# Ledger of designs, part 8: VHH binders against 8-oxo-dGDP phosphatase NUDT18 (nudt18)

Target 1, 325 residues: 8-oxo-dGDP phosphatase NUDT18 (nudt18), of Danio rerio (Zebrafish) (Brachydanio rerio) (q568q0)
Amino acid sequence: MDSQSSILEENLEKILRGEGLEFDSVAEQVDPVTLRKNVCYIVGAVIFNSKEEVLMVQEAKRECYGRWYLPAGRMEECESILEALQREVREEAGIDCQPITLLLVQEQGPRWVRFIFLAEETGGSLKTTAEADDESLQAHWWDRKSPLPLRAHDILSLIDAGLKYRRNPWFPVTQPVDFPCHVVCQRLFLTFISSRADADDRLWLLMSNNNTSHHPRLPIVVSFRTYISKAVSKLIEDCMPSSYISVHIRGILGVQHNGRIPGKTDGICFNTLVLLENTEEGAEIGSPPSLETDCYRWQEVTNQGLKAKIIERIKDGSVLPFQSL

## First folded at step 22 (VHH)

Design e3 (from d3 with D110E)
Fold by ESMFold2, fold request of step 23:
Parts: structure tokens; C-alpha cells; sequence
Structure e3 (fold): chain B 325 residues (1-325), chain A 128 residues (1-128)
């Protein structure tokens, strides 16, 4: 019978908890991405010891020889994001690790994504100069105060983010989850909130229409030769061309990847939290933007517990940051 | 609309010199790293050299190091390859490429996947 509302709410809860949902279809036909051919993924690690010193590796590559950086490197075929992290830290620093949480996801166009983790040491021994190779010369714990010649200063903000999270976490632990995906895409938790001084907030969620499915689905936006973050803006321009819209990508609720079959499961699905604000001066506060297509519809979230959870995440900004460069 | 256009190719005798130019439009040139790649008949495209957006850092493939020089003129939005002591194995179509490379991507700037925009190529033929 009609269990459609219960299924939707359960699926929203899974995404909100970072558990993800199986990714088995896309609204349009697109070719799968292929690792190291048209996408490249970087993993990097922020690891502290008990004195809050950070794990650093001394670079062996000629262009940055002798300079220091976080353990980092490219994901290889047939490995998960976590496997890539553990391999890179072991290869460059001699250290075994386990992830604590993603700290930041960065992108440059549809081809490059970097995953920065807070992680903890679980074994191994620091690489010494006697073990120098083409991956690195050595590894050290850095007190974050002594002068150290850095490969680049971008890592300073990453280290600070790791310290902040370790001392006072401000979003739930977020780990990649094991679901195959053939494209780089976003599943959109795309929201509109109406607020009135004398009434409860109302929450609206954009849903895709699919006449072949029993239950509504969240929209999927696939990159077509543009920055991943800009794909959201394209959907909004297509659906709401007559509305004045301010788009706020709040961050990531989850990351889905599998990587097991080269050329077939090399994609990533980001579960992305987005807030829309209608900036039209005469617009009624209580109405979501007008839709000019049958492909989507606004769904009010009437379950009070679920509504409260979603609104809290939006207002507090308690989500994994996503940075587009 | 981004455009990269190579020029200056041609036929040259071994031991000679040639200078290629890449004129650009449609993006903020000084924000982009620039690279030359080449493709000989029947072979894969290979890295020749790259220069940072500021022009402060350069790198070259081992096969051309000491013979080729890369430079850029940010005032003219133009990127150059000076080729000296040419060999017959330098015969190829030469392509210019542009990419916006933060450090964590620039670390891999010898790879084609690092670059967003490509020119149509210019033929260089070195006769024996």
C-alpha cells in the first residue's frame, strides 16, 4: 500500500546521519568517469600526537625537495578513499592510521577533488632518512611553532581545522561510505525555510518527479564540463528562471564512493545540504520559489522531529565544509 | 569563450632553433599555469614543460632540459617556447595548455589531467 511518506522520511534520516543511499540510476545518460583519466582524487592527513604536534613529511620531489607538507597523495585504481589515505600515510611517513573524520573536501573543476582527514596513529614508526625514497625523505612531528620550510602554506588552515575539531567538534563525524557511483555528482538536500515571528518555521525540500518510482527521490545533479559546485546553480536557473534566488551551499552530509571497478565505479556522490533564499523584494516569506518545470516539486517536511533536525543543521552550519577553488 | 592559439611552427634543420607562441583570451592569464605538450606520430602526448602563473617557477621534461626555454608575458597574454639544438626526435605537434593549479594540483603539472584548456596544436618538423 501507501508507505511512500515513511520511506522518504527514513531515507532523509539515513542521509542526515551520513549513512548514504544506494546510487543505482541517473535521470540522463552520461558516460562513467575514469580515475586518472578524467578525474583525480587526492587524500591528505592531519595527524596529531599526544603533545598536539602534527605529522609532517619531507618532500623528495625535485621541485619541492626538502620542503615539508602533510602526508598526501593520489588515489589509485581499485581502492577506497580510506584505503588511499592509509596507503599514503604509510608510504610517506611510515605510520599506520585510522580516520577520525573528514575535515574538508576541496574541488577544482569536475576533475580534481581533495579529501582532508583528521586521523589517528595506530602503529608503525616514523620514516627516517635511512629509509628515504622517491615518496619522501623522512617524517617528523612538528610543534607548529618552530620554523619549518613548507612546500605550501595551504596546509596551515588544514592543521588549524584539525586542532579545532579535535578540541571542540562542530559537525558530526563524517566518513566516506561504501556505495558505487559511476559519475561525479551531488544528491541535493535542497531546502527553503519560511520563518514568521508568530509561527513555526516551515521547511520545504526540492524533490524530483519520477513516474516509474514508488517514492520521491532527492535530485541528482551531474557535472557536465563545469565545476561541481556550479552544477547546483545550473539546476536552479533551469527550474526557477523567473525567481531571484540566493544559493547557499552549506556543506556535505555525506560522501559515497566505492572504486572497485576501474572505469565503472570511479565516481563520487556528494550528499549536499543547500539553502535557497528568495531575494525578490515583494515575495511572500512563506512561499518557496516558483517552479517552471514538471521535473521537480516542493515537498513540505511536516514531521516535527525531522524538520527540527534539518533546520538545526542549516542554522548551526554543522556540516562538513566543501570548498570550490 | 576561452581560446588558446599556437603559432610559430614549421620546418627546421637539425641543430636549428624555433620559437613557438601561444596567444590566449577568455581568462585571467596571470592566474593560470601554462604548459607545452607534444605528440609525435604514433605516440602518446608527452609533457614538455610548464611555468607558474607568476612566472617564478618552471619545469621541463628531461628530454628537452637545457635545450628548451619556457617564458610568459603576462602583459601580452602570451606564452612562449624557445627550442634550440633541435633534433629529429623533437618532430611533433606542439600544444599549449592552461590550468588553474593550486599547489596540491600543481604538484602534478606534468600530467594532461591538470589542464583545463588546450590549443589546436602547431606542427614542428625537424629534418636531418
Amino acid sequence: as target 1 above (325 residues)
Amino acid sequence: QVQLQESGGGLVQAGGSLRLSCTTSGFTFSSYAMSWFRQAPGEEREFVGAISGSGGSTDYADSVKGRFTISRDNAKNTFYLQMNSLKTEDTAVYYCAAGRLPDWIAYYWEEEISYDYWGQGTQVTVSS
Scores: ipSAE 0.663, ipTM 0.836, lowest interface PAE 1.1, mean pLDDT 87
Fold by ESMFold2, last read:
Structure e3 (fold): chain B 325 residues (1-325), chain A 128 residues (1-128)
Amino acid sequence: as target 1 above (325 residues)
Amino acid sequence: QVQLQESGGGLVQAGGSLRLSCTTSGFTFSSYAMSWFRQAPGEEREFVGAISGSGGSTDYADSVKGRFTISRDNAKNTFYLQMNSLKTEDTAVYYCAAGRLPDWIAYYWEEEISYDYWGQGTQVTVSS
């Protein structure tokens, strides 16, 4: 068995399991992002009790005073994503928690990312009005039926996603993993599937042609000054400009972040699952789109077990959802 | 493509009034929250006030509350700052800013990082 193929297959398995991979430096000379200066990350928690009531906090901020929302807030310096989640839930609601899984990642422009977690209570006690402060006035379990003045209705779909996941998970548990990253970027699981009426599907994966002495690596795209979703489209325009391609970002296989060194490790690497579809007429038996650069190549996934796992994730939509707003 | 152009700045005596305008183009004005920021010489830019895209919500920095009023005219794609009872401390370059702010970002609308587009600024000088 070829040593480069075995290493690649193990790395692909790690990414599929949400374990991530050590982050290599990007080729370009790119300045690190800095938390609260050019990026801002928000964590939010969906937590249920045994009655399926959801944890809510009453806002103390004057513009939404007395309105209710999920526990949520901005990540601070030197925190991991999980540490930020636990701190926000403790500060606003008085309870300790542990994540079960990410439910949704949202972005707005190049500067804002929100991480929504399903989490479980592990200790502490609900904040009472006697403990009111600048973080919140109090916390309650909400039956999701009684009238409650909400800060905003966006949380209703988040609560529904949490209920759906706890009852019938549709993607593997996905939690952030502790790898440093200096930019906001994506490692692309960029796939093409060719379907033939008389044979099994074939699966190709786009690989970077970096360093001929190393095994092939998945492409990394930096989302500097642009939406994360648009960074994928720019890569495709650069390497496949003559092809009729439909780009489908299926979701996120994993999230990598460390946060330990302000201004140096404030970035995030998303391991992103992307499906390309050829919209050109007559491409029934097709090979993947032609590449107009030497920077990348298509690699067929010939290991049948690995191929089946990847195709399942694509076709069943069994990935952490990602939204651009 | 996107343009924000401030006007109406100038020299005014303490206790006086000024009205600033921000004319916009290149985006759907009613979809954007609008904000005024100001920057005194040698200082960081600071929040003055913001208004939601619909005009239904407003907020102001404590230092200007009761003296400044913001408003918008979505039919004219124009955003305003009425400044009354001016003080020498109000001397600054005033910037208009625009951002597409879903609620979870709008919660932080007093922060510069919330806004995508900025004008070039207009100078307001308040003499004693």
Scores: ipSAE 0.581, ipTM 0.799, lowest interface PAE 1.4, mean pLDDT 87
Fold by ESMFold2, last read:
Structure e3 (fold): chain B 325 residues (1-325), chain A 128 residues (1-128)
Amino acid sequence: as target 1 above (325 residues)
Amino acid sequence: QVQLQESGGGLVQAGGSLRLSCTTSGFTFSSYAMSWFRQAPGEEREFVGAISGSGGSTDYADSVKGRFTISRDNAKNTFYLQMNSLKTEDTAVYYCAAGRLPDWIAYYWEEEISYDYWGQGTQVTVSS
């Protein structure tokens, strides 16, 4: 138990630090996802200069020709998320960049995920109209005040999030980690906090009872033909069918992806922080919800430093935001 | 249950006109962009045109622009393709498709992966 407790605590610390864990397998048989066939990933960049002007590109595509947007585009085969970001910014704006942090992950339907980054210029020069091509007409720094015909207004909140993060980061730097994954899935930090008068809160974490490894593991839920957020709710309905439990997806602790082998490593694993709350009025919450299956068990987090870190992330919502659209 | 059903296909002489309909059920029609695709024998399926959920935006493949018109009637949950000045190269199976497309996905609405639901197709044959 002491050896397995040390392994568990080490793994939890790695995930909290955004280092991830190698993804080896899932319990159910699920076919790997393939870019442009089952899933499509979009990267977008928020980049500021020293005047807090934001990098914008003028669209060449006929439906939005001449309108302006953030540098953005689809991930291609054989590239990591960060490589896709750097390629799109270079192609559309002429700028070399390095990521600072993910700002937001968005999903729509079963097939689309968009990754928005705060990034910094490291080289290159703005694309001019003489360099116009099918990717873009030109790039410019926008003062965010002058009138500019935008392709869509959704980027305004993304730009504001980038400014806010630069001034006062509200979650730790979070960047994709180079681990292969064959499906779109979530590794769940699925938590419950029991409260007692005049005593420290106790933190409980849902663990899988798998037999593919001798070590306790965090649950993995696969999002196949469904929203990522719905996959968590289905797990809760299956193992804790009480309707008096509310599920709060707090956000993302980390993102794992590799992309090196088309059709084999095109998936993404999100390390997702989830809080369960008992919604019964007036109930004292001394123990985690009962489980109606042997597939999972509750594990108390007894290491005080680790417990404090996890509770802080939950309480402050100090995690990368995740939106379902 | 989501259902998309094309109708109105058939045989027509070159230079003629034909109107296809796609009747839909099982989803909130006005929330979905709608598109026509077609597949000629031995070819990949190709984009014909699309219309936004509100009906405020349309787009067409260059090969049909000026000859084909897309429209929708959100009160009747029905999506249309009016084909004029038909050519023999318009011969194909025509499919309707539906997708829920925010702007960052709608940017790719000429791609098949943008669409969640598909009809079974209707044959259009244009004789010379």
Scores: ipSAE 0.616, ipTM 0.811, lowest interface PAE 1.2, mean pLDDT 87
Fold by OpenDDE, fold request of step 23:
Structure e3 (fold): chain B 325 residues (1-325), chain A 128 residues (1-128)
Amino acid sequence: as target 1 above (325 residues)
Amino acid sequence: QVQLQESGGGLVQAGGSLRLSCTTSGFTFSSYAMSWFRQAPGEEREFVGAISGSGGSTDYADSVKGRFTISRDNAKNTFYLQMNSLKTEDTAVYYCAAGRLPDWIAYYWEEEISYDYWGQGTQVTVSS
């Protein structure tokens, strides 16, 4: 195996484990994002006690005064995603928590990104009405059955996701990792599987040729005020006949964020697993879709162990869910 | 193509009233929250008020609460701002904005970043 292939395989394994890679320069010069100026991040926590009650907070905001919601809030400057979560839970509920895993990433824009965590209580005491402030009025363990005036019902699916994961974790523990990024972008783990009669499946990865680096790199796409899904679609349209290509965003393999330097490292890099399917009649069996540009190339994954792992992840859907709203 | 067009601005004396309209096209109006923002000279743009897609929920800045009323007519794709008891400090360019706000973003509908589309603005001048 040539040194380049070995490096690629190592990087792919890291990504599959939810680890980060150093951010590679994007072809297009894009201005850095700035937290609370042109991008906002929200963190939310699903926390259960031993009785499977869920931690709820009562809103102090005038528009939804007295209604209940999950502990959630906007990230502040110079904090990590995990720090923000812990801060918000403490401020709103009086509870110390340990994040277990990301449960869901939601995005709109990409002006707004919300990170929902499954977390566990590690200490503190429930906030009481005597401790009411601008953050919240009080906190309560909700049995999920008793009537409770909710701020919004979107939390119900989040709570269910938390319960489901606790009962049967369907993807590996995924937590943000500390890697600086100046934009909101996706590193695309873009795959194509070709099936052969009476033979093992072949796995192909789309690789970028745009880098000055001689090392094979995964494509990075920047969301220019578009949905993450649209950014992927645009890349596909730019490099191959899109009319016969189905794009399946499977989910997130990893989240990279630093946030330590406002206006410089406020970006997020999502390592995104994508499966392409060619739906063209008469398409050549065993080959990935033809490319219309030299900016990208198909690379076959020949390492049998790695191939099997990737295909399994694709088939099982064992990835962090991502929602564009 | 998405379009938002404000109208109804002008010069009015303190204590007077104006009604602003925002006519929209190019998107499903009823699916979008609508908002008014304003910007005075030398000041930052500030939230005035908003209304949900259904019209069931409204919110106002403290500075205009009790004086301004927001409404919408989904059949006409039009959004309104009734301004009563106008003050000199209400002088500003008023902007209409539209956003498709999921529930978790709607919580922050006072933020400019929540909105996808903006009008060009209409001048409101309140004289003493």
Scores: ipSAE 0.799, ipTM 0.899, lowest interface PAE 0.6, mean pLDDT 93

Design e3 (from d3 with D110E)
Fold by ESMFold2, look of step 22:
Structure e3 (fold): chain B 325 residues (1-325), chain A 128 residues (1-128)
Amino acid sequence: as target 1 above (325 residues)
Amino acid sequence: QVQLQESGGGLVQAGGSLRLSCTTSGFTFSSYAMSWFRQAPGEEREFVGAISGSGGSTDYADSVKGRFTISRDNAKNTFYLQMNSLKTEDTAVYYCAAGRLPDWIAYYWEEEISYDYWGQGTQVTVSS
């Protein structure tokens, strides 16, 4: 039988399916985040009716009064990401909804993350001008062809992504999972593929040596208050400082958040797919980069079914997109 | 490397005018929204007004609308606050702030958390 722990393979499969894993803790040396003090999370919805018209809301805020946008807004205390989505759509459009999948996660600087969902209408009635308030003036279905004064044009690519996913999904349904986290961090599905001319490629994962008895775990890195890619780069510098490494963040396999206890569970864990490539001229292709610390080790994935699934995700880019501005 | 420096503060009589400047360096000025905030003794810092990177959009707190005007000179990397009809309640330290605000963050440009860089502030004192 394979010497790999069945627990590791089960956990990897869960992460690949977007199910996540319970996030126990990180070291106390990492400051917890607090919603609306250190981080702000935005939710936005792409919702189509049966005619492929998209749900739009007319802005009530003076600076963009009368212009149109997707239903969107800031997450509030004690909400999950999905609860925030449903609240914002109801408040602004009068519509009840259920998420189908995340379409895009965006980050700007150390403090802002936006979650864009494809979602479906499940009830409610479009907000009319008679119901106008500080949240919005009204809501309408837009045919995407008629002229409409938009608050901003960034939503056009989001709407297009929603249409493409609806017609031909290119990554598995990915929804936030209800697991608490006190920091903004990544669980790294950090891969290296070694090539041999006369045999199958070999797949390696970076594992933490966190002194657990019989099953290794994927590394968790705290996103220092900058871009997510900088947290990955710091790990590479810490454990592979002498290597010429090209880091390719492929996307997000899953998102974990809970939000129940302000100042304690306001964080997010992203399960992130990363590919490393050695860029040194003349470097040997058959082995992963040498590690200059005992904190991590390379683990080969020898289960052929699991290996094929992981390689497919890497090569096809079949992951939730992530944009770091 | 990024610097924001306010100037032009001082003592002025009620009903008078002052012009504050914020000189910037270390970033592409036209890519950043700029904002003025102020803090009176014993109070929380409050939004005064903001202007987009291009200068095409502005916004002001209700307490200063019609009396204060913000502007920017992208050729000089300088951001301005013209304060007219000053009142004693305008007495505060005035801070310049800069942030890169994509559309989905710019909606919240009245919030301190939207801005990455801050000046040290300049005192404005309005006497009766």
Scores: ipSAE 0.634, ipTM 0.817, lowest interface PAE 1.1, mean pLDDT 87
Fold by OpenDDE, last read:
Structure e3 (fold): chain B 325 residues (1-325), chain A 128 residues (1-128)
Amino acid sequence: as target 1 above (325 residues)
Amino acid sequence: QVQLQESGGGLVQAGGSLRLSCTTSGFTFSSYAMSWFRQAPGEEREFVGAISGSGGSTDYADSVKGRFTISRDNAKNTFYLQMNSLKTEDTAVYYCAAGRLPDWIAYYWEEEISYDYWGQGTQVTVSS
C-alpha cells in the first residue's frame, strides 16, 4: 500500500511540474491520429522586443494578401511543437526565436489544435519585401497602437496574454515534453475539495480503476469527433450523473507530444487540471460525489505537502489556459 | 441528423453554364462556412471555393476564379455554385462541405480537414 501511494505521489508531482508520464494504456479501440489527415496542429508566436513591440508578419496568401498576423503556421511531419514554432517564425519573419512558454492552447474538436507561445528573439533579421515569398511578404515590429490591417482580430487577446504573462507570470513555464502519444487525449487531474468548517480541507483525486493495472492511474479521456473539453464532461456525466456537479476545467499542467513517427506518434496528451464542485444546497461537502461505476474511484491525497500544493494551484489558477472554440 | 444534398449537376457543353445547389439540414446553417470541392477521375479532390457563414467572405481556386461564383441563402439553408464558361477540365464530381471555422481555422478553409460535413456529390460532365 505504501509503495503504490508513493508512486502515485511521485507521478502527481511530475505532472504538477509540467513533466510527462508514459502513456501506458491507449484505449485499444481508438485509431491513431495522423497529422494533416485527421488532425492539424498550428503553432503561433507572440514575440516582444525591448520596446514592447510585437513581431508581426504580412500575409502572402491570396485570401488575406497584405494583412498582418502573428507568426503562425501548421506543423509538419516529423517535427516537435517547438521545432515547428521556430521554423515558422524563421520562415515568416526571418527571426530566430526561443520559446519561453506555452501561453495558450486552443482547440476545435480533435481535428484542430493551436499552440500559442510566448517567445523571445535570439537572432536573425526582419524579413523585408525583397525577401517576400509564399510564406510571407515581410515582417515588422508593431507598436500595437498604429493602424495595421489585421488578418483577424483574435491575435489581440493573444498579444495581451503575452504582455500580462511577461509582467506577471501567473503559471509556471510550460513547454511540450517529448512523450509519444497515438491519439489526442487528456490525462485528467480531476480534483474534488471537501471543506469542513472545523477541519482541514480534504483533497480527492479521481483515479482509474482498471483491473489490469496494479498501479493507480489518472483517467485518460480520448476525444473522437468531439471537442476535447466535452470529453471531460461526458466522463463526469457517465460516472457521476448528479445534476449538482459543476465541472471546472482549470487548464493544462503539461503537454506531451513526440510527432516523430507519422501516423503513430502524432497524438497529444494534455495533462489537464479539473475541479469538481458540488452545487447542491446543503450537501455535506465531506465526501466526493458518489460514483455510479466501478471504473473509477476516489483517492484522497493524504500527503500534506502535496495536498497544499495542489490546492494552491487550483485556487491560484496557475495553469496554462485552454480554450475550446 | 446533418444532411447535405447536392443538385444541379449534369451534362453541359463547353462554354456553357451550370448552377449547383447544396441543400442542408440538421445544423445552424449561418454558423457554418460552406465550400465546394471537386474530384476528377484519377485525381485528388481539390478545393473549388468557399464562403463564410455570414456570406461576407469568399475564396476561389485559381483554376475557377472569374468563372465560378459561390453564394448562399441562409433563409433557405442552401449553398450555390454558379459555373460559367465551363471547360472539359471542369468535369468532376462536385461535393458540398460545411464547417465551423473560427478565425484561426478559417485561414485554412481550403483544407478538407476544416469541414465537418460532406455531401454525396453530384456529377458534372463538360463535353467538347
Scores: ipSAE 0.728, ipTM 0.866, lowest interface PAE 0.8, mean pLDDT 92
Fold by ESMFold2, fold request of step 23:
Structure e3 (fold): chain B 325 residues (1-325), chain A 128 residues (1-128)
Amino acid sequence: as target 1 above (325 residues)
Amino acid sequence: QVQLQESGGGLVQAGGSLRLSCTTSGFTFSSYAMSWFRQAPGEEREFVGAISGSGGSTDYADSVKGRFTISRDNAKNTFYLQMNSLKTEDTAVYYCAAGRLPDWIAYYWEEEISYDYWGQGTQVTVSS
């Protein structure tokens, strides 16, 4: 009894700390994704110097020639997300860096994902015009005030997020972890909170029922052909079709990727925090929605420390932002 | 249902001209970047040129610069490729493609993975 509950609680703590869990197989028969064939991952860096100037690179590509942007580029085969970050910053700016944290994950269907990092300079020297190549013309520290012709203005909010985090972090340091995954998917931390006037909140998690595991597991949903967030809605439709449910993706607790074997480990697993709210006027706001399948069950989180941690993350929004474009 | 339909292909003598059209339906045309790709027999499909949703930006492969012009008519939901001074090397099946590209994806608009929708292709044959 207690060993099953201890394993679950240990796994939940690992996910909350951003450590991830080994990736389970998915229930559906799906082909692995392949980098640059049907998925493309972008890394980008927000790096400040001691004067709070931000690292910028001057674009060499013909369409945006001479315009300025954050160091950014495509992940290549056989590299991790962090290796891609360090390579892109080195190639484009001449700077060695270490990641501090992910700031934002952006997606446009499972084909395009962009990872924006706050990072710190650890070495190297700014690329000069004498070193210009196809990757970039040069790099500069920008005071964020002087006129600078930008490639696009989307980076302004990214720079602001970096400043905000640097001054007052609002979620735990979150970095990709080294676990292989063959599809683009989400492990769902699907929560329901029932609240009473003068009693502690009760917290429920949706768990998978399966025959292959010695312990309960969180649901995994695979993303296909449309926004990653749609996979969550499909799960809700499948297991709670009669309920009036509002789905709130709060953000990401962690990102899992390996990338070592092209065509086999090019996928990503997001550990996604989701809050469900019953929108029906009805009487049963004190319990989670009824399940119309045996594939899942609700599990109450009775460990008070763990419950408090999870509820805090949900209510404070202390999670890595996840943006669908 | 999204549809892209190429037309205007055919046989032409070297030095001649052709104009390809791509008519579209099922999406907000002005929100989509449009691109032409081509595939010669036994070769991989290659980028020819692209135009932004507004029509304000264009780009071309080096092999066609100065000879090919792309344009769009957002009122007619139609995308064009004007091909002049044609060479035998231009012989290929030409495909139109459409993608909704924020800047960080549009940066890679010469790549096939950038595009959501593809036409069935139209044959262009240039004889000497």
Scores: ipSAE 0.637, ipTM 0.813, lowest interface PAE 1.1, mean pLDDT 88
Fold by ESMFold2, last read:
Structure e3 (fold): chain B 325 residues (1-325), chain A 128 residues (1-128)
Amino acid sequence: as target 1 above (325 residues)
Amino acid sequence: QVQLQESGGGLVQAGGSLRLSCTTSGFTFSSYAMSWFRQAPGEEREFVGAISGSGGSTDYADSVKGRFTISRDNAKNTFYLQMNSLKTEDTAVYYCAAGRLPDWIAYYWEEEISYDYWGQGTQVTVSS
């Protein structure tokens, strides 16, 4: 006799490891997103050589001609996020690469997402001016000190993040996982922790009540006419409107995408780690916020090993950062 | 309520000039890049030109470069297209559009997906 708790715990472990889960609970009433029609994804690469110089490309576009940037570009139809990364680096810099990890996911509204990777050179040769084309004029390793006219300064913090991760990783390797998704959405690892000086911490997860499933599921929030980051706040406002709650999006545990079928699998599922804190003094520490709907329920995580892993990720901030612009 | 309203369209002879206006309300105008697009009968809508929120950067489609000038007046929340040396090929419905474009999106401003808000369009007809 298998229990629903063992299935849930196995699924939580998969999400924590960045392996993801197939969609079997996504609402059917939401239209699929379509690449280049209502979503656009950009990939960018931070690549260092052994001297810790960073790979830069010289722009060929008229608007920024001759200025320098990271290898970056838009994802195309029928390719995965990783395939887009490798294609862009090869086209712009002449370099073959292998991704090491995502460093940052950025969003602008419901239509634009940028994936920044730390990657390593595996072959190829730097593009020279003799090979200049519409993609780029040339590529160089930049020592990060010599004057270089940059297309934009937003890349400086990305380079710093790549260097920091290379020297001392602060979250597990996180790469996109090959699972189809038809919408831009988040699976919420939404947590509440009760902490007392003389008692063990208790950990609670928000679970979805879904009559079409035989096992517990994490909530899924679809981005519809809103920022991904604001969709979490809306769910909390809907189910906990009377509570004094602060919402802390800690980051991303995993990214799911495959892009195989244009207009059907162009979406992304983010597995998002969220911490709720009660902001009102005098509240009982040992109870999660009251739910004012039966669409969700709190589930205590009683497996001590699993609880410890989740609390560690929350407290250490050991997650892929997410930035909403 | 966000609104973009084009005006100034009409009938002109080839070689003539026209100035279009886009009056805006309901958003912080100076924070948005502005663009003109046009759609000729039986064709896809195409980029004409764009200007950054500050007004410091502009870009134009090759087909109109040197003949069309875009400008904005952030004090009046108004965006303009000055069209000179008009050709019959310039006959189209002209649309203004607004989008908030951070640096990593800014160089995709020729794409319709970059823009959040659109006007309803104004007809420009150039007779031979």
Scores: ipSAE 0.418, ipTM 0.719, lowest interface PAE 2.2, mean pLDDT 87

